VH-VL binders against Jasmonate-induced protein homolog. Designs and how they scored, part 9

Target 1, 185 residues: Jasmonate-induced protein homolog, of Atriplex canescens (Fourwing saltbush) (Calligonum canescens) (p42764)
Amino acid sequence: MASTQAMGMTEQQKKSVDEMVEKATNMGVNVQAQNSAVVSMINQTNVSMTFNENHNWSGSVVGTGYPKSIPTKQSRQFIHQGDAKDGSQGAVVYYGSNANGEPCGWLLAWCAPTNVTPTKPNRVYVDCGAQSKFDTISWDTIKAKLDVGPATTNFTDVDTETTIAAGVTSTGSFASVGAAFGLST
Key: E = the ipSAE of ESMFold2; O = the ipSAE of ESMFold2 at other seeds; V2 = 0.75 times the mean of E and O plus 0.25 times the DockQ between their complexes.

## First folded at step 2 (VH-VL)

Design p11 (framework fv_potravitug)
Fold by ESMFold2-Fast, scan of step 2:
Structure p11 (fold): chain C 185 residues (1-185), chain A 124 residues (1-124), chain B 108 residues (1-108)
Amino acid sequence: as target 1 above (185 residues)
Amino acid sequence: QVQLQQWGAGLLKPSETLSLTCAVYGGSFSGYSWTWFRQPPGKGLEWIGEIDHSGYTNYNPSLRGRVSISVDTSKKQFSLKLRSVNAADTAVYYCARGTYYDILTGYHEPMDVWGQGTLVTVSS
Amino acid sequence: EIVLTQSPGTLSLSPGERATLSCRASQSVTSSYLAWYQQTPGQAPRLLIYGASSRATGIPDRFSGSGSGTDFTLTISRLEPEDFVVYFCQQYGNTPYTFGPGTKVDIK
């Protein structure tokens, strides 16, 4: 699947992340020192996606917050500032539509701990499918899945023909998180 | 598609508190900012302030001492209170989905959904 | 506070003609975050253009916007009967967000 090859950020997303880090630093945000995660999301669907919900296990979003919309075939970014103790651990849910115009959702969760070790590595967890799947989210269940998650992952929901791929990489105390929200059709 | 409906008292006396509520139907409430504007008869629009789903507020400095905006996420509603009203506060008041811009990414989204308006008259 | 001025105050034209409306800012508008709204008497404003030149969803192609910095223009290529209403520009690049006083497009 094209989604397994897209687990890392595109070159365009990497440039956007670099530009965001520079702008945030100029605004007085020390991204690297605060064990922050810079999250980049690309919308590979045929319609605009809309922010629905977030959850924080540790840390919080900084600056202007979560992008409210991700236009079709474009990427948007945000910075999530980590706690000194537990780092950056959070999740976002975006809504959109599949190829048939049915309401669908995409969920990205990430964990970028303060001290990355082999036993406490960077992790991601993803899910997608019908919008109704996200009407009532058990954040405890998501956290349990995230806590054993890999650094790169992908998922396809056969019923809605939706897909999501994500990865997380450390660059020191700073973590880079990339996700592609897409369709399998 | 998202729609806004607003309601509240239309006639006030000087020194009273204006209270208006706006309800969001047919769309997501979380992840957006919600705003209030007013338009005195025969004049242009004036921004009052905005609130996001977490309760963070930003007010027009000219009204900062008298205005408060609150949110009820469970009901998908947000409300305006304007204290110590006088004749200059007579206007049609509008709620709207807020202006958004992300300086880090360059993304922006203007106010695109408005309530029907509420005429508020302040007279003794 | 950024002050917006609109000219002309009233523009008298006939259906089918081209309308050009100007909006000038007292200071440069950050990132050209400038919007145009249409307002029919008794109704809420309707978004036409945002980011100086992007047409809002559902807005006919006869409406277009241009400009940057302090000078912005709204163009209506072929006026329809329903277009003879008031138009406002708004900057949303800097708080407090501000509106122009409006340009009224009247039937000649």
Scores: ipSAE 0.000, ipTM 0.430, lowest interface PAE 14.6, mean pLDDT 81

Design p12 (framework fv_potravitug)
Fold by ESMFold2-Fast, scan of step 2:
Structure p12 (fold): chain C 185 residues (1-185), chain A 121 residues (1-121), chain B 108 residues (1-108)
Amino acid sequence: as target 1 above (185 residues)
Amino acid sequence: QVQLQQWGAGLLKPSETLSLTCAVYGGSFSSYYWTWFRQPPGKGLEWIGEINHEGSTNYNPSLRGRVSISVDTSKKQFSLKLRSVNAADTAVYYCARKEYYGSETYPFDYWGQGTLVTVSS
Amino acid sequence: EIVLTQSPGTLSLSPGERATLSCRASQSVSSIYLAWYQQTPGQAPRLLIYGASSRATGIPDRFSGSGSGTDFTLTISRLEPEDFVVYFCQQYASSPWTFGPGTKVDIK
């Protein structure tokens, strides 16, 4: 569902995603990342966001791990080291609240294969909405959606007035993932 | 890996202009402010100013009338000029890197080796 | 400008002991904009802690930071010989960026 809304990305979301991808690229070059997804996320909501959970299909997070919180209007980064065969494929879920103070969640999933080809490209999948939406996640369903996902995507949940946008691109030996978690208000 | 290397004149007379250059090796040059600091012997650090790859500058108000920072993005170098020096400008001068994103600020994560500047008659 | 003060000015301790260093801001600083640096005489500062409590890359786990508002603390749980150097706090909440005057950790 989120992948079909890539064309609905606003100019502000495009700019935010591009800036996050650049930040991820700068970090990846500095640490000489290889066969990894370097992920940069910005919190464009009015409150701090808190890490809730992750899932690994291939690879695992390294270094300091997933940021435990993303303060309002700030960005945080992490590196997810891919395995030799399938590369980096994972997901993170952060919790926060919308403009009305209602509990909400934002989900970012990425696929950065070891060997990027036209038939095995970099992909992202996003989702957001009420926190209860993420109480029981079917990771198999998310994986199926990710496997046919685009390199850039966005989704807006009308009921909670939350939005999320993301993009991924290859930079030499690693992938740069940028995401913006926000409100549609 | 990122490395900052700095050079410039270390011995000056009062009224002369201090000129220092810092070169950046490795890493990206964008998304960072390239910054100058000084530290008088036995004292704390004082921020002088900063410049990004687009040439946008911010200066410490206490030094704004005497300081200018320039950037050469093709060489990944940035330079400090401090005019009309006197004995109070004697310090170790450091270049450093500070990340930025929109309105968000970050700490100084990489530093040059320092250059001792002595101003004496 | 935000003025930072550090106490004590000098700590005289032995290897293996715990060091507790304080930093106080002249006005409230969000913890996300406070950093700690280590400086060996004759060398550039080295980033230790950012966001009041996050360790920088390569920094041993004996270093930890805490605090909020105007009061921040750097703790070194078990001093190693190389830790007997100067430590500075820094705020990056608002320009001009400012540092504390430093706390020197001396070997006893």
Scores: ipSAE 0.000, ipTM 0.439, lowest interface PAE 18.9, mean pLDDT 86

Design p13 (framework fv_potravitug; at its last look DockQ between E and O 0.03; V2 from the best seeds 0.00; counts 0 for: pae E 20.7 > 2, placed apart)
Fold by ESMFold2, look of step 3:
Structure p13 (fold): chain C 185 residues (1-185), chain A 121 residues (1-121), chain B 108 residues (1-108)
Amino acid sequence: as target 1 above (185 residues)
Amino acid sequence: QVQLQQWGAGLLKPSETLSLTCAVYGGSFSGHYWTWFRQPPGKGLEWIGEIYHSGSTNYNPSLRGRVSISVDTSKKQFSLKLRSVNAADTAVYYCARGSDWELPSYYFDYWGQGTLVTVSS
Amino acid sequence: EIVLTQSPGTLSLSPGERATLSCRASQSVSGSYLAWYQQTPGQAPRLLIYGASTRATGIPDRFSGSGSGTDFTLTISRLEPEDFVVYFCQQYGSSPRTFGPGTKVDIK
């Protein structure tokens, strides 16, 4: 949890998350991001994903907002500007389909403190599965899991054969968050 | 906008090594497979190989013993070397950008201008 | 290796006509990972279609793609003067990635 190393991630997931972190880093450097999370997400499924909702515990999205869609095999980015005290803490949910065409959802949550310390590290939380799982989300439950979460993580839903991996690292004055939304098959 | 520009010697003798370089302007260098193709006279395009910014490569099995692709990330450049050329290696060579680096499959959205390589004698 | 064939080799049509170009694969192309490119003489290819049916950014609506398995089609609903060039299909579902030999669209 104090390490940025991915534990339990496949080689494919490691490479995908690392590349999305790099895309986030490049964007954050180009716009001189400060006290923010720059988030890059890749859709590794066979259909476009659509934005469902977001949640903010601290901070808010800036610029053009959350991508409304993520085309198949493509990536999209956004910047979430943090509050002075608590940094950037938020979540997004995207909908898509599994290999069988069944509706599914992918959830990414992040915590990017204003000042990263050993007791206030960058953290991520992920979830995925049937779309109906995300009809009623307990954001308090997600926050509790996020607050003890690691800097890198993954999850696979065996029933829908969906998977998600994410990582976060500090890059100068901002955090770079990378995520891969995918299928386990 | 992303632009690819390529250069290298266009006339070679048999047994020499073909060497081409492609420079990438605009966009991110990371996150893509940087790819070489060739198109022999009167034939379609043939995929030669690809390289990721980390240096990881994948080659067409028919060329694997003779081909080497390298990258210089500081210059946003990647290069092709094809050893022991012969007349069958005469073609127009293209560099190209793969759409995303970790997709199980991808297409090529930006291409270099092409370099005609002729192997004489 | 998946071998792609294209028919016809040359398609002679007039401006304003509808063009239908065929691409056939020696084995089923997984996931419909099939792209179409346009290539003007003396220039590099330009991406038109990916995923069998998705138009690339900036490609006019007159270009459309369809098909699955081993049989794929590029349709140009109304030929413009700039469309009388060569078209290649490309599969990216298996290694090595391969291209078809091309169909030349000639002005009649």
Scores: ipSAE 0.000, ipTM 0.382, lowest interface PAE 20.7, mean pLDDT 87
Fold by ESMFold2-Fast, scan of step 2:
Structure p13 (fold): chain C 185 residues (1-185), chain A 121 residues (1-121), chain B 108 residues (1-108)
Amino acid sequence: as target 1 above (185 residues)
Amino acid sequence: QVQLQQWGAGLLKPSETLSLTCAVYGGSFSGHYWTWFRQPPGKGLEWIGEIYHSGSTNYNPSLRGRVSISVDTSKKQFSLKLRSVNAADTAVYYCARGSDWELPSYYFDYWGQGTLVTVSS
Amino acid sequence: EIVLTQSPGTLSLSPGERATLSCRASQSVSGSYLAWYQQTPGQAPRLLIYGASTRATGIPDRFSGSGSGTDFTLTISRLEPEDFVVYFCQQYGSSPRTFGPGTKVDIK
C-alpha cells in the first residue's frame, strides 16, 4: 500500500516535510547511522530561529549536536542516537518570531524505538505558539501525547499565526524525521 | 575575556553526594553549553555532562542515574551533583565552556581551575 | 560504549622529527566523528583536528589527521619545541562521548 502524508497539511507543508525526510535519510546513509533518529528541520519563517532547549527521554545527541541557528528559508540537521532498550526519544525547542515580530517557539518531539513494531512504531509530536508557552514545559505531558502520536502530524496556533508539520519514516537501521517550522496566514 | 571559577567539597566518604559549583565571569552566558568533566589519576578525560542556559541537559549515559547539573542564569553559575560516590569517583573535576554548536561540542575554550575530589573512608 | 586506545603511551623524539600517534576504537566510529586534542599540563585542551582529518582554525599545517572506521592517526610532520605535550583522541559519533588515555610526546 502506498504511503500518504498526514491530513490537514498544506501542499507546501507536505512537500517540505518530504524534502526534510529525504535530507535526513541521505545524511543517515552517509554517516552510516544505527539505532538513531536523523532529524532535518526547515525554517519557513521570515527570520532566523535559534535553539533554546532539548529534552531526552532516551538516547542523546551525537556528532555536531543541535544546530545553534536555522537561518530563514534554510534547513539544518542533527543525529540523536538511541539507547539499546528504548531507542531515540527526544525533543527540541527553537525560538523565533511570527509575521508581527512577536516572540514565538516551535517544539518537535520524536520517538524512534530500537525495534520498530506495529505496537511500538515511530511517532512525532509538534507544538508551536507564543514563546511564553515554552517558559515552563511539562515534559511528562508531552511524553504522554508523543506515546500515542502518529507518524505524521501538524499544528497551527491561530493566536500567533504559527505552524509546524513533521513526519517520521523508518529507513532500515535508523529513523528519518522531517519537520517544517512556519507561519500561517 | 571569560573566566571560570569553581568550588565545592574535595573530601568525601563513600555514599555521600558530590556538589561542585562553577561561576562564569565576563562574556555571554547565554548561547553556550556549560560542561563538567573529570580526569581520574593517571587516566584520560571523561565527559560528565552539559547544561544550556535554558536548563536543558545532556548527560553521559554511564552516569545519568547519579548525575544532575543545574543552572542559575541570574548568577551565571552552574552546579554538578553526583550521588552515591565511591572510590572510583576520585578525580580532578573541571568545569568548561563548550564551543560554538556549528562545530562539535567536544571543544572547550575556557576552563575552571579544577577541583581534586577524593573519596575515602 | 566505544573504548579508545592510544599508542604508544609515551613517544620520545627530538625536535624536527616526525611524530605518528595512533588511536584505535573498539568498534567503528560513525561518520568519522573523531577529534584530536593537545593538552599542556595545567591548561585547557586545544582542538587540533575534527572529523578525523579536518584541521581546526589556527592550527599549523604540520598537524594532520587520517583514518576511518576503527583506526585513526595524528601526524606531526616536524616537531617544534611547543609540541612536546600530551595528545588525546575523542570520538563523538556514539554516546557516550569517549576519550583515549593520551599519548605523551616527550623529548629524547
Scores: ipSAE 0.402, ipTM 0.718, lowest interface PAE 3.4, mean pLDDT 88
Fold by ESMFold2 at other seeds, look of step 3:
Formats: C-alpha cells, structure tokens, sequence
Structure p13 (fold): chain C 185 residues (1-185), chain A 121 residues (1-121), chain B 108 residues (1-108)
C-alpha cells in the first residue's frame, strides 16, 4: 500500500494532507472515479485564494472544473481525468496573500499514472512564494522536478513565510491527492 | 523494436571538441528523454546528460561547463558535444533511451553500440 | 548524491553454480528504485532488473533481484556460459542517478 506519511513534513502538515487525501478518496468513491486524480486542497491562510492557472501534461479536468476560489480554512475539490496511456498529470496555481498582506502563489503538480508500478509511481511537486514567482512558469522545469519527486512532499518559502504540503496515494482505480496551502507561522 | 545507432570521430587531440550523433530507428522519438553516458576504461558508467524532444536538457553538474546536447526531431537524432577534451575524457560513449514515457529517465532500456573516444597528443 | 558500492569485485564460479551479487547504497534508496544491468565486454549494458526485483522483458527466470533501503542483491540461480560478464547496479531514487562500480563474474 502507498503511504501518505511525509518525510520532513511537520506533524500538522501530515495531518492536514491526510485529511485532504481522505476527502479526495471519499469523493472518488462516491463518483466511481477511474484512471483519474481526485484532488482536494485546503486553504489554511487568512484570506480567500483565487484560481490563477492550470497546466496539463496528460488528461484534463472534468465536471465543474477547477474551483475558482478556496475560502479561508475551507477545502475544495476537482477531478482530473487521465488519458488511457499516461494517466492524469497536471498542475494548478492559486493566488492569495501571506500574513503581511503580500501577494503570494501556491503551485501543486501531480502525476497519477494509469497503472501505478515501481517505475511509474504516483508523484507530487509543490512550490510557493511571492506571486511574481509565478509570472513566467517553466512547465518543462516543473515536469522534470515532478518526474523525480516523491509521493509526499512539502516546501516552505522563507522570504514570504508561505508553506505547502501535498501527498498522493492510490485508491482502487484512481489516485487521491491532498494538499494544504498555508503559512509557515 | 527500437534501435539506436551512433557515430562520430574516435580520435581527438587535447583541447578539441568531441562530437557524437545518435539516430533512433523504430518506436517513437517524441515522448522520451534521450541520454548520453560514458564509461572510462575499467571504470563504471557516468551519466552525462539528457534531452527531451522539445530541447529541454539536464546535465551532470561535473560536466555542465563543457557539455551540450542537441536534438533534431525531424531526423530523429540527438547529439553530444564535449568541449576542451583531455586524457581524462577517454572513454566509450553511449547513447540511450529513457525507459518511461514523458518522464526523465529512471533507467535505460535501449542503448547505442558505443563509440570509443581516445584523447591523445 | 547516493554512492553505490558492489561486492565482491570479482566472483569466480563455474557454470551451473549460483551467483549472489551485492549492491550497497550510502543512503536509503527511495521506493527501492534500483536497477541491475549486465555488460558483456565491448558491448552496451543490458537491463536485467528494475524496481529492485522486477525482471525486464525477455530476461530469463534465472535472474532475480531483492532488497530495499541500502542493501540490494542480484541472484543468478544457475550460471550459463554467457553469464560470465560484468554486472552493475544503478539507483534512480534520487538525483543524480548513480551507478555502482560493477562485479565481474569470472569462470573458474
């Protein structure tokens, strides 16, 4: 079985990620998801977050699409349907503010192969920081990082005091992705 | 069946530029990372770098200042240049395909035949 | 970076014998992402095992892999004449990907 336990994550981040993975799992079971990533994100900052951008390497969002906002201390979900060959591989960027009111961004990327194997595991990549960091995104660079990344990870930007943690695990015929967008304070 | 065929000059003098080309036959060129290795006599393999069909590269930090990898997607070829060679660059050089679709190489399932490059005075 | 060591450096055996080759990593290899290759002198490597224990397509049953963390083993249950070559391990659990120095299997 895949583990949501993160090496280097705080206990609080691990709890938040586990809760989001559980929410994604419940949603995926309820809608009978297959060959997809079911993604649950919680906004642990003090302001609402706004959808900025997505990227697809394989697959596409279904249903009502990406949540346009994530209210403070609430979670939102979406389903990203995978292609037959390469599964679901994508990324999202949400904007918000740090504790000082400075504009910031949070990036979540995932890889959920059609069939998880030792050579094609579930993976996540995360990044956060000043909003300007996301003005010009190199998706090829992010893909390269994602492709050697773990199933559970976190990142903290010291300058903005923002943090992000994420985990992914397989649940039957789909992957459950959980992420916590937050502040390092 | 995927086959990799490589070629280039095998004898170089110090300070010259090593230049090798690898052609890919069979299978898809797009969607894979294409990799160069070298193996000094009696030593293990060293990863030199890789290139995606879009042109994105990743290099071994120990060689970054001297190495470049390029791709010609229309010819299904990729090439290695290693500048300012010296005797320590004497090795058998190999091209290889990364085993995974659209992912940086974890391991390598198809290899070229190898080219011995000797650097002498 | 993760340094791989292999032991023994040379293993002298006869056809039909069992070979056991060791690969040790300086740090734990995440996900057991370890591969084994066979290399005949003057030829390119051939992939035998990936994911520590999964045989690549077309590889005979006499080759098997095991291990996790820092310790990995390649076993050849019954040596054939063509198996008296060099074997090396490669990790892909962290960047950069690194290779072991090899174990030569010599005919007695």
Amino acid sequence: as target 1 above (185 residues)
Amino acid sequence: QVQLQQWGAGLLKPSETLSLTCAVYGGSFSGHYWTWFRQPPGKGLEWIGEIYHSGSTNYNPSLRGRVSISVDTSKKQFSLKLRSVNAADTAVYYCARGSDWELPSYYFDYWGQGTLVTVSS
Amino acid sequence: EIVLTQSPGTLSLSPGERATLSCRASQSVSGSYLAWYQQTPGQAPRLLIYGASTRATGIPDRFSGSGSGTDFTLTISRLEPEDFVVYFCQQYGSSPRTFGPGTKVDIK
Scores: ipSAE 0.000, ipTM 0.388, lowest interface PAE 19.0, mean pLDDT 86
ESMFold2 (binder alone), look of step 3: mean pLDDT 89; pTM 0.882

Design p14 (framework fv_potravitug)
Fold by ESMFold2-Fast, scan of step 2:
Structure p14 (fold): chain C 185 residues (1-185), chain A 123 residues (1-123), chain B 108 residues (1-108)
Amino acid sequence: as target 1 above (185 residues)
Amino acid sequence: QVQLQQWGAGLLKPSETLSLTCAVYGGSFSEYYWTWFRQPPGKGLEWIGEISHSGSTNYNPSLRGRVSISVDTSKKQFSLKLRSVNAADTAVYYCARLSYDTSGHYYEAFDIWGQGTLVTVSS
Amino acid sequence: EIVLTQSPGTLSLSPGERATLSCRASQSLSSSYLAWYQQTPGQAPRLLIYGASSRATGIPDRFSGSGSGTDFTLTISRLEPEDFVVYFCQQYHTSPYTFGPGTKVDIK
């Protein structure tokens, strides 16, 4: 399935995305809609991560919603249904800890337009670091950075030794977004 | 052909909540943003906000948490609520459709409009 | 927000003449995100031009749009009696969407 070819996704994540799409379809969710995004997040840290907040610029989460937690070394998925005008554009923030046990956050933002062309591409923006960095988020600032972002990106915060990588790929039925929340140590 | 029809209470007292509804007849509902505008007497148009069929909203920051737009996909209707009205909210209110070009280009223009509803806020 | 200014505020002409209406943006716009509307008093706006230069369905070819960056123009090549109404430009490059204050085309 073309959905399993998202840049940076592990084989485990690709299998989990396929299983989520199948289960959602069996429950009557139309995941084959052109403007859906299926998002897979893998926690490569040493502790469980917890959902903190989300933001929608275009579209909304469907089905079971955002995973409340992502256990260590596991992946979790959600489906975000886009709108006809702008497609799926959103962001999530998860909290966890670094190797030293310090509270940290990871932010993933994505843009999967309804019509993807070379001049209107899929985009991601990522950020990570100390949890306090995400106490007050300027969503306008994040949107501005997302609007010029690439389809595949990574970032390392040297102070907290945290990393994040993400990518987005269109499939023809939906967009596939993969992200890895990790440590640089 | 697509047609928008709107209705709601047009005479309000200060501090009340404005409630207007717009119904979509003909055509597809799910492939557009549905939008509210207003026009004070003798003045230009002001965008209020928009909503998709899935309930995703964008609002004009100038209306600062007073605006809520909702959608009823089964009835093909969307509604505007504006809280704590005052005399400055007196205007003709319009609903409109934001068009999208499915050929691979966004073209964003408001091509179909409701007939308008005069809202007067007075004591 | 992007501010649009229109000039002149009132354009006085006779039927059969060419009308040229100006719209200026406070910052550069992609030409894909500029529209023109016509409004008869007491009625909803009617879309004339979108994407700076594309005529909307059913709009007569006497209406044309041009321009890029911060300067845009609506041209009516030969005014008909029904054209003596108000015209607004609108940008949809960024939220919030904004309109110009309008140009009234009046009979001389």
Scores: ipSAE 0.000, ipTM 0.442, lowest interface PAE 17.5, mean pLDDT 82

Design p2 (framework fv_potravitug)
Fold by ESMFold2-Fast, scan of step 2:
Structure p2 (fold): chain C 185 residues (1-185), chain A 122 residues (1-122), chain B 108 residues (1-108)
Amino acid sequence: as target 1 above (185 residues)
Amino acid sequence: QVQLQQWGAGLLKPSETLSLTCAVYGGSFSGYFWTWFRQPPGKGLEWIGEINHRGSTNYNPSLRGRVSISVDTSKKQFSLKLRSVNAADTAVYYCARGYYDSSGYSEAFDIWGQGTLVTVSS
Amino acid sequence: EIVLTQSPGTLSLSPGERATLSCRASQSVSSTYLAWYQQTPGQAPRLLIYGASSRATGIPDRFSGSGSGTDFTLTISRLEPEDFVVYFCQQYGSSPYTFGPGTKVDIK
């Protein structure tokens, strides 16, 4: 990703997806790409970020799950296998620090329906700020916001000077979800 | 920090069922595979199987007919049952958390329980 | 199943020396899916390296990993007293996940 948009899969993301599918197949996991979301996250902060929690509304992560950490200035990926009816709908929260060393969190939620239509489009929702914001999450509230969200979004928390941007698009085989976790400074 | 604590029966007779439980303290239970290993005295490690918070499992084919792993997400616990034990099942049993690399599929294991010695004797 | 072999079985060295431990796979393993563990007798294994070359959290920089295909190496640049224990390699590229038989690093 040249910017904070995830309008299409990069060549590196395509290679990563192929490797992840091969790994899952070798582990005896059946990956149905048509109902899957490939999620790529880039850590644009100055410190390593750590996985805090996830939520699944529809589908589940395949293989070993979510990357435990995202080193500074690096990307990590996972595949989320959607269910047949509602596709891939989930969320992840990563913790890290802002420029002042204060504990912060970044939340990415996505919706990649099995059948993308004008009434059931690809959607993302993002949030970031102080870590305490994410110690108690209302997943029903996040879902309601996700359900009316756009395919590309961004948010800046002025108090912590943190940013997050994300997008989702269909590739014909699966949905590509991209997110950048960053600082506004 | 995250810690794993395990417990269960240490002495079994042939044909009985081994039952061990592992509890996760601290951190998130979701987003990881929770895994069982064993190590016979003086020998190498053998992977038994893994489970995630949704109950999705993968088992070592050598044990698949005898092994069952279950999860209690509300208690952040996962349990191993191994049926029809015999002397070859004598080992130290470990629970562990699956750690990720950049692909999200890697089963490198970063946090381990203390181990439980299981002895099967008639 | 992929069989891992480790050599040497026992490596006798003195503190301060460099240790080089080898792990060979019976078929190609992506470097992404190769890990190294340290085990003190009577204790659980400790993850040192994952993805063939990435150091796990809290692991000293004297430990490094390298390799690809079927040949992988763990290097300890300067042995400390606590390093004289057993080391295992593990592949997690295909099920079942398998471990090598271990290399014991012993004091000369």
Scores: ipSAE 0.000, ipTM 0.458, lowest interface PAE 15.7, mean pLDDT 82

Design p3 (framework fv_potravitug)
Fold by ESMFold2-Fast, scan of step 2:
Structure p3 (fold): chain C 185 residues (1-185), chain A 121 residues (1-121), chain B 108 residues (1-108)
Amino acid sequence: as target 1 above (185 residues)
Amino acid sequence: QVQLQQWGAGLLKPSETLSLTCAVYGGSLSGYYWTWFRQPPGKGLEWIGEISHSGSTNYNPSLRGRVSISVDTSKKQFSLKLRSVNAADTAVYYCARGPLEYSSSWYFDYWGQGTLVTVSS
Amino acid sequence: EIVLTQSPGTLSLSPGERATLSCRASQSISSSYLAWYQQTPGQAPRLLIYGASSRATGIPDRFSGSGSGTDFTLTISRLEPEDFVVYFCQQYGDSPRTFGPGTKVDIK
């Protein structure tokens, strides 16, 4: 198997990811983003989510930085400026709670090369589950998983009943990344 | 933090069923496949099969329908059954974590201690 | 089935020397689906390199991986006494998941 997928994206997740990609695209056009990943995230959980951590393999966040919080049922955006050689490659981790009030985390990683080719495509990698899963992150391990990732992906952690879905596409001179952080219930 | 501990019968007679269990400590079963390998004396590793948290399985076709892997999410264990064993099934058997369930993965990062299985009359 | 061939079968060297181990696939595979393992006799394999070139946690920097397509290499820059063991390459790009037959690094 070239790819392993436990569960397909729900219709709601597909709609949410598409809406977030559209928001990212509109923001990117409006600010004339170039050589950047424009990221839009929606919090579909029942509580506010809080920024915990980021990692940069290539490029860095610009402007006001990563949103410090994403209120329940709302979306937030950021722009990650790519470097000239490798583009925008980064990750964010947000913390929140599941339906039972247990601490949980959601991780989004993206790769948006400066020159997208079949051998260097846009990629995403996602993960979610108990907050303790993210207490010690091997960024080299995440990068390795990202480097073989598809342009659209999802994951459901059945133990915590958390979900995450994401997609990335090129629009003009930048990449649009959409992600939905949610619950499976 | 993640540790795999395996156990099961090490001595079998031809035609019996091999049964091995692997317990996962320090982590959730979700997010990964959980895999069985074997290594005959003096030989390389052979992939037997894998199971996800949700119970989806992939098996090595060379074992010709003799293999079954199951998962018990409440106990955080997964188990191997290999039916109709013969002398060629003599090997050290290993459980391992990997590949990643929801995305591409190409490695196994945690391994059980191994169980020597000898099939003899 | 993708067949992995490792060469040489046995590599005889002295401590302090550089070791270069080859792994060749019968079909082109993504570098992302190639890993290297070390095995000490009587023990489970230990992950050294994944994604052809990424070092696993706790692995010394004398170990490095490279390659793409059908040709992959594991390099040990300066052999230590504990490095005289068996090394396996592995692909996970296709089912069944396959390992090479191993290269034994032996003391001269």
Scores: ipSAE 0.000, ipTM 0.403, lowest interface PAE 19.2, mean pLDDT 85

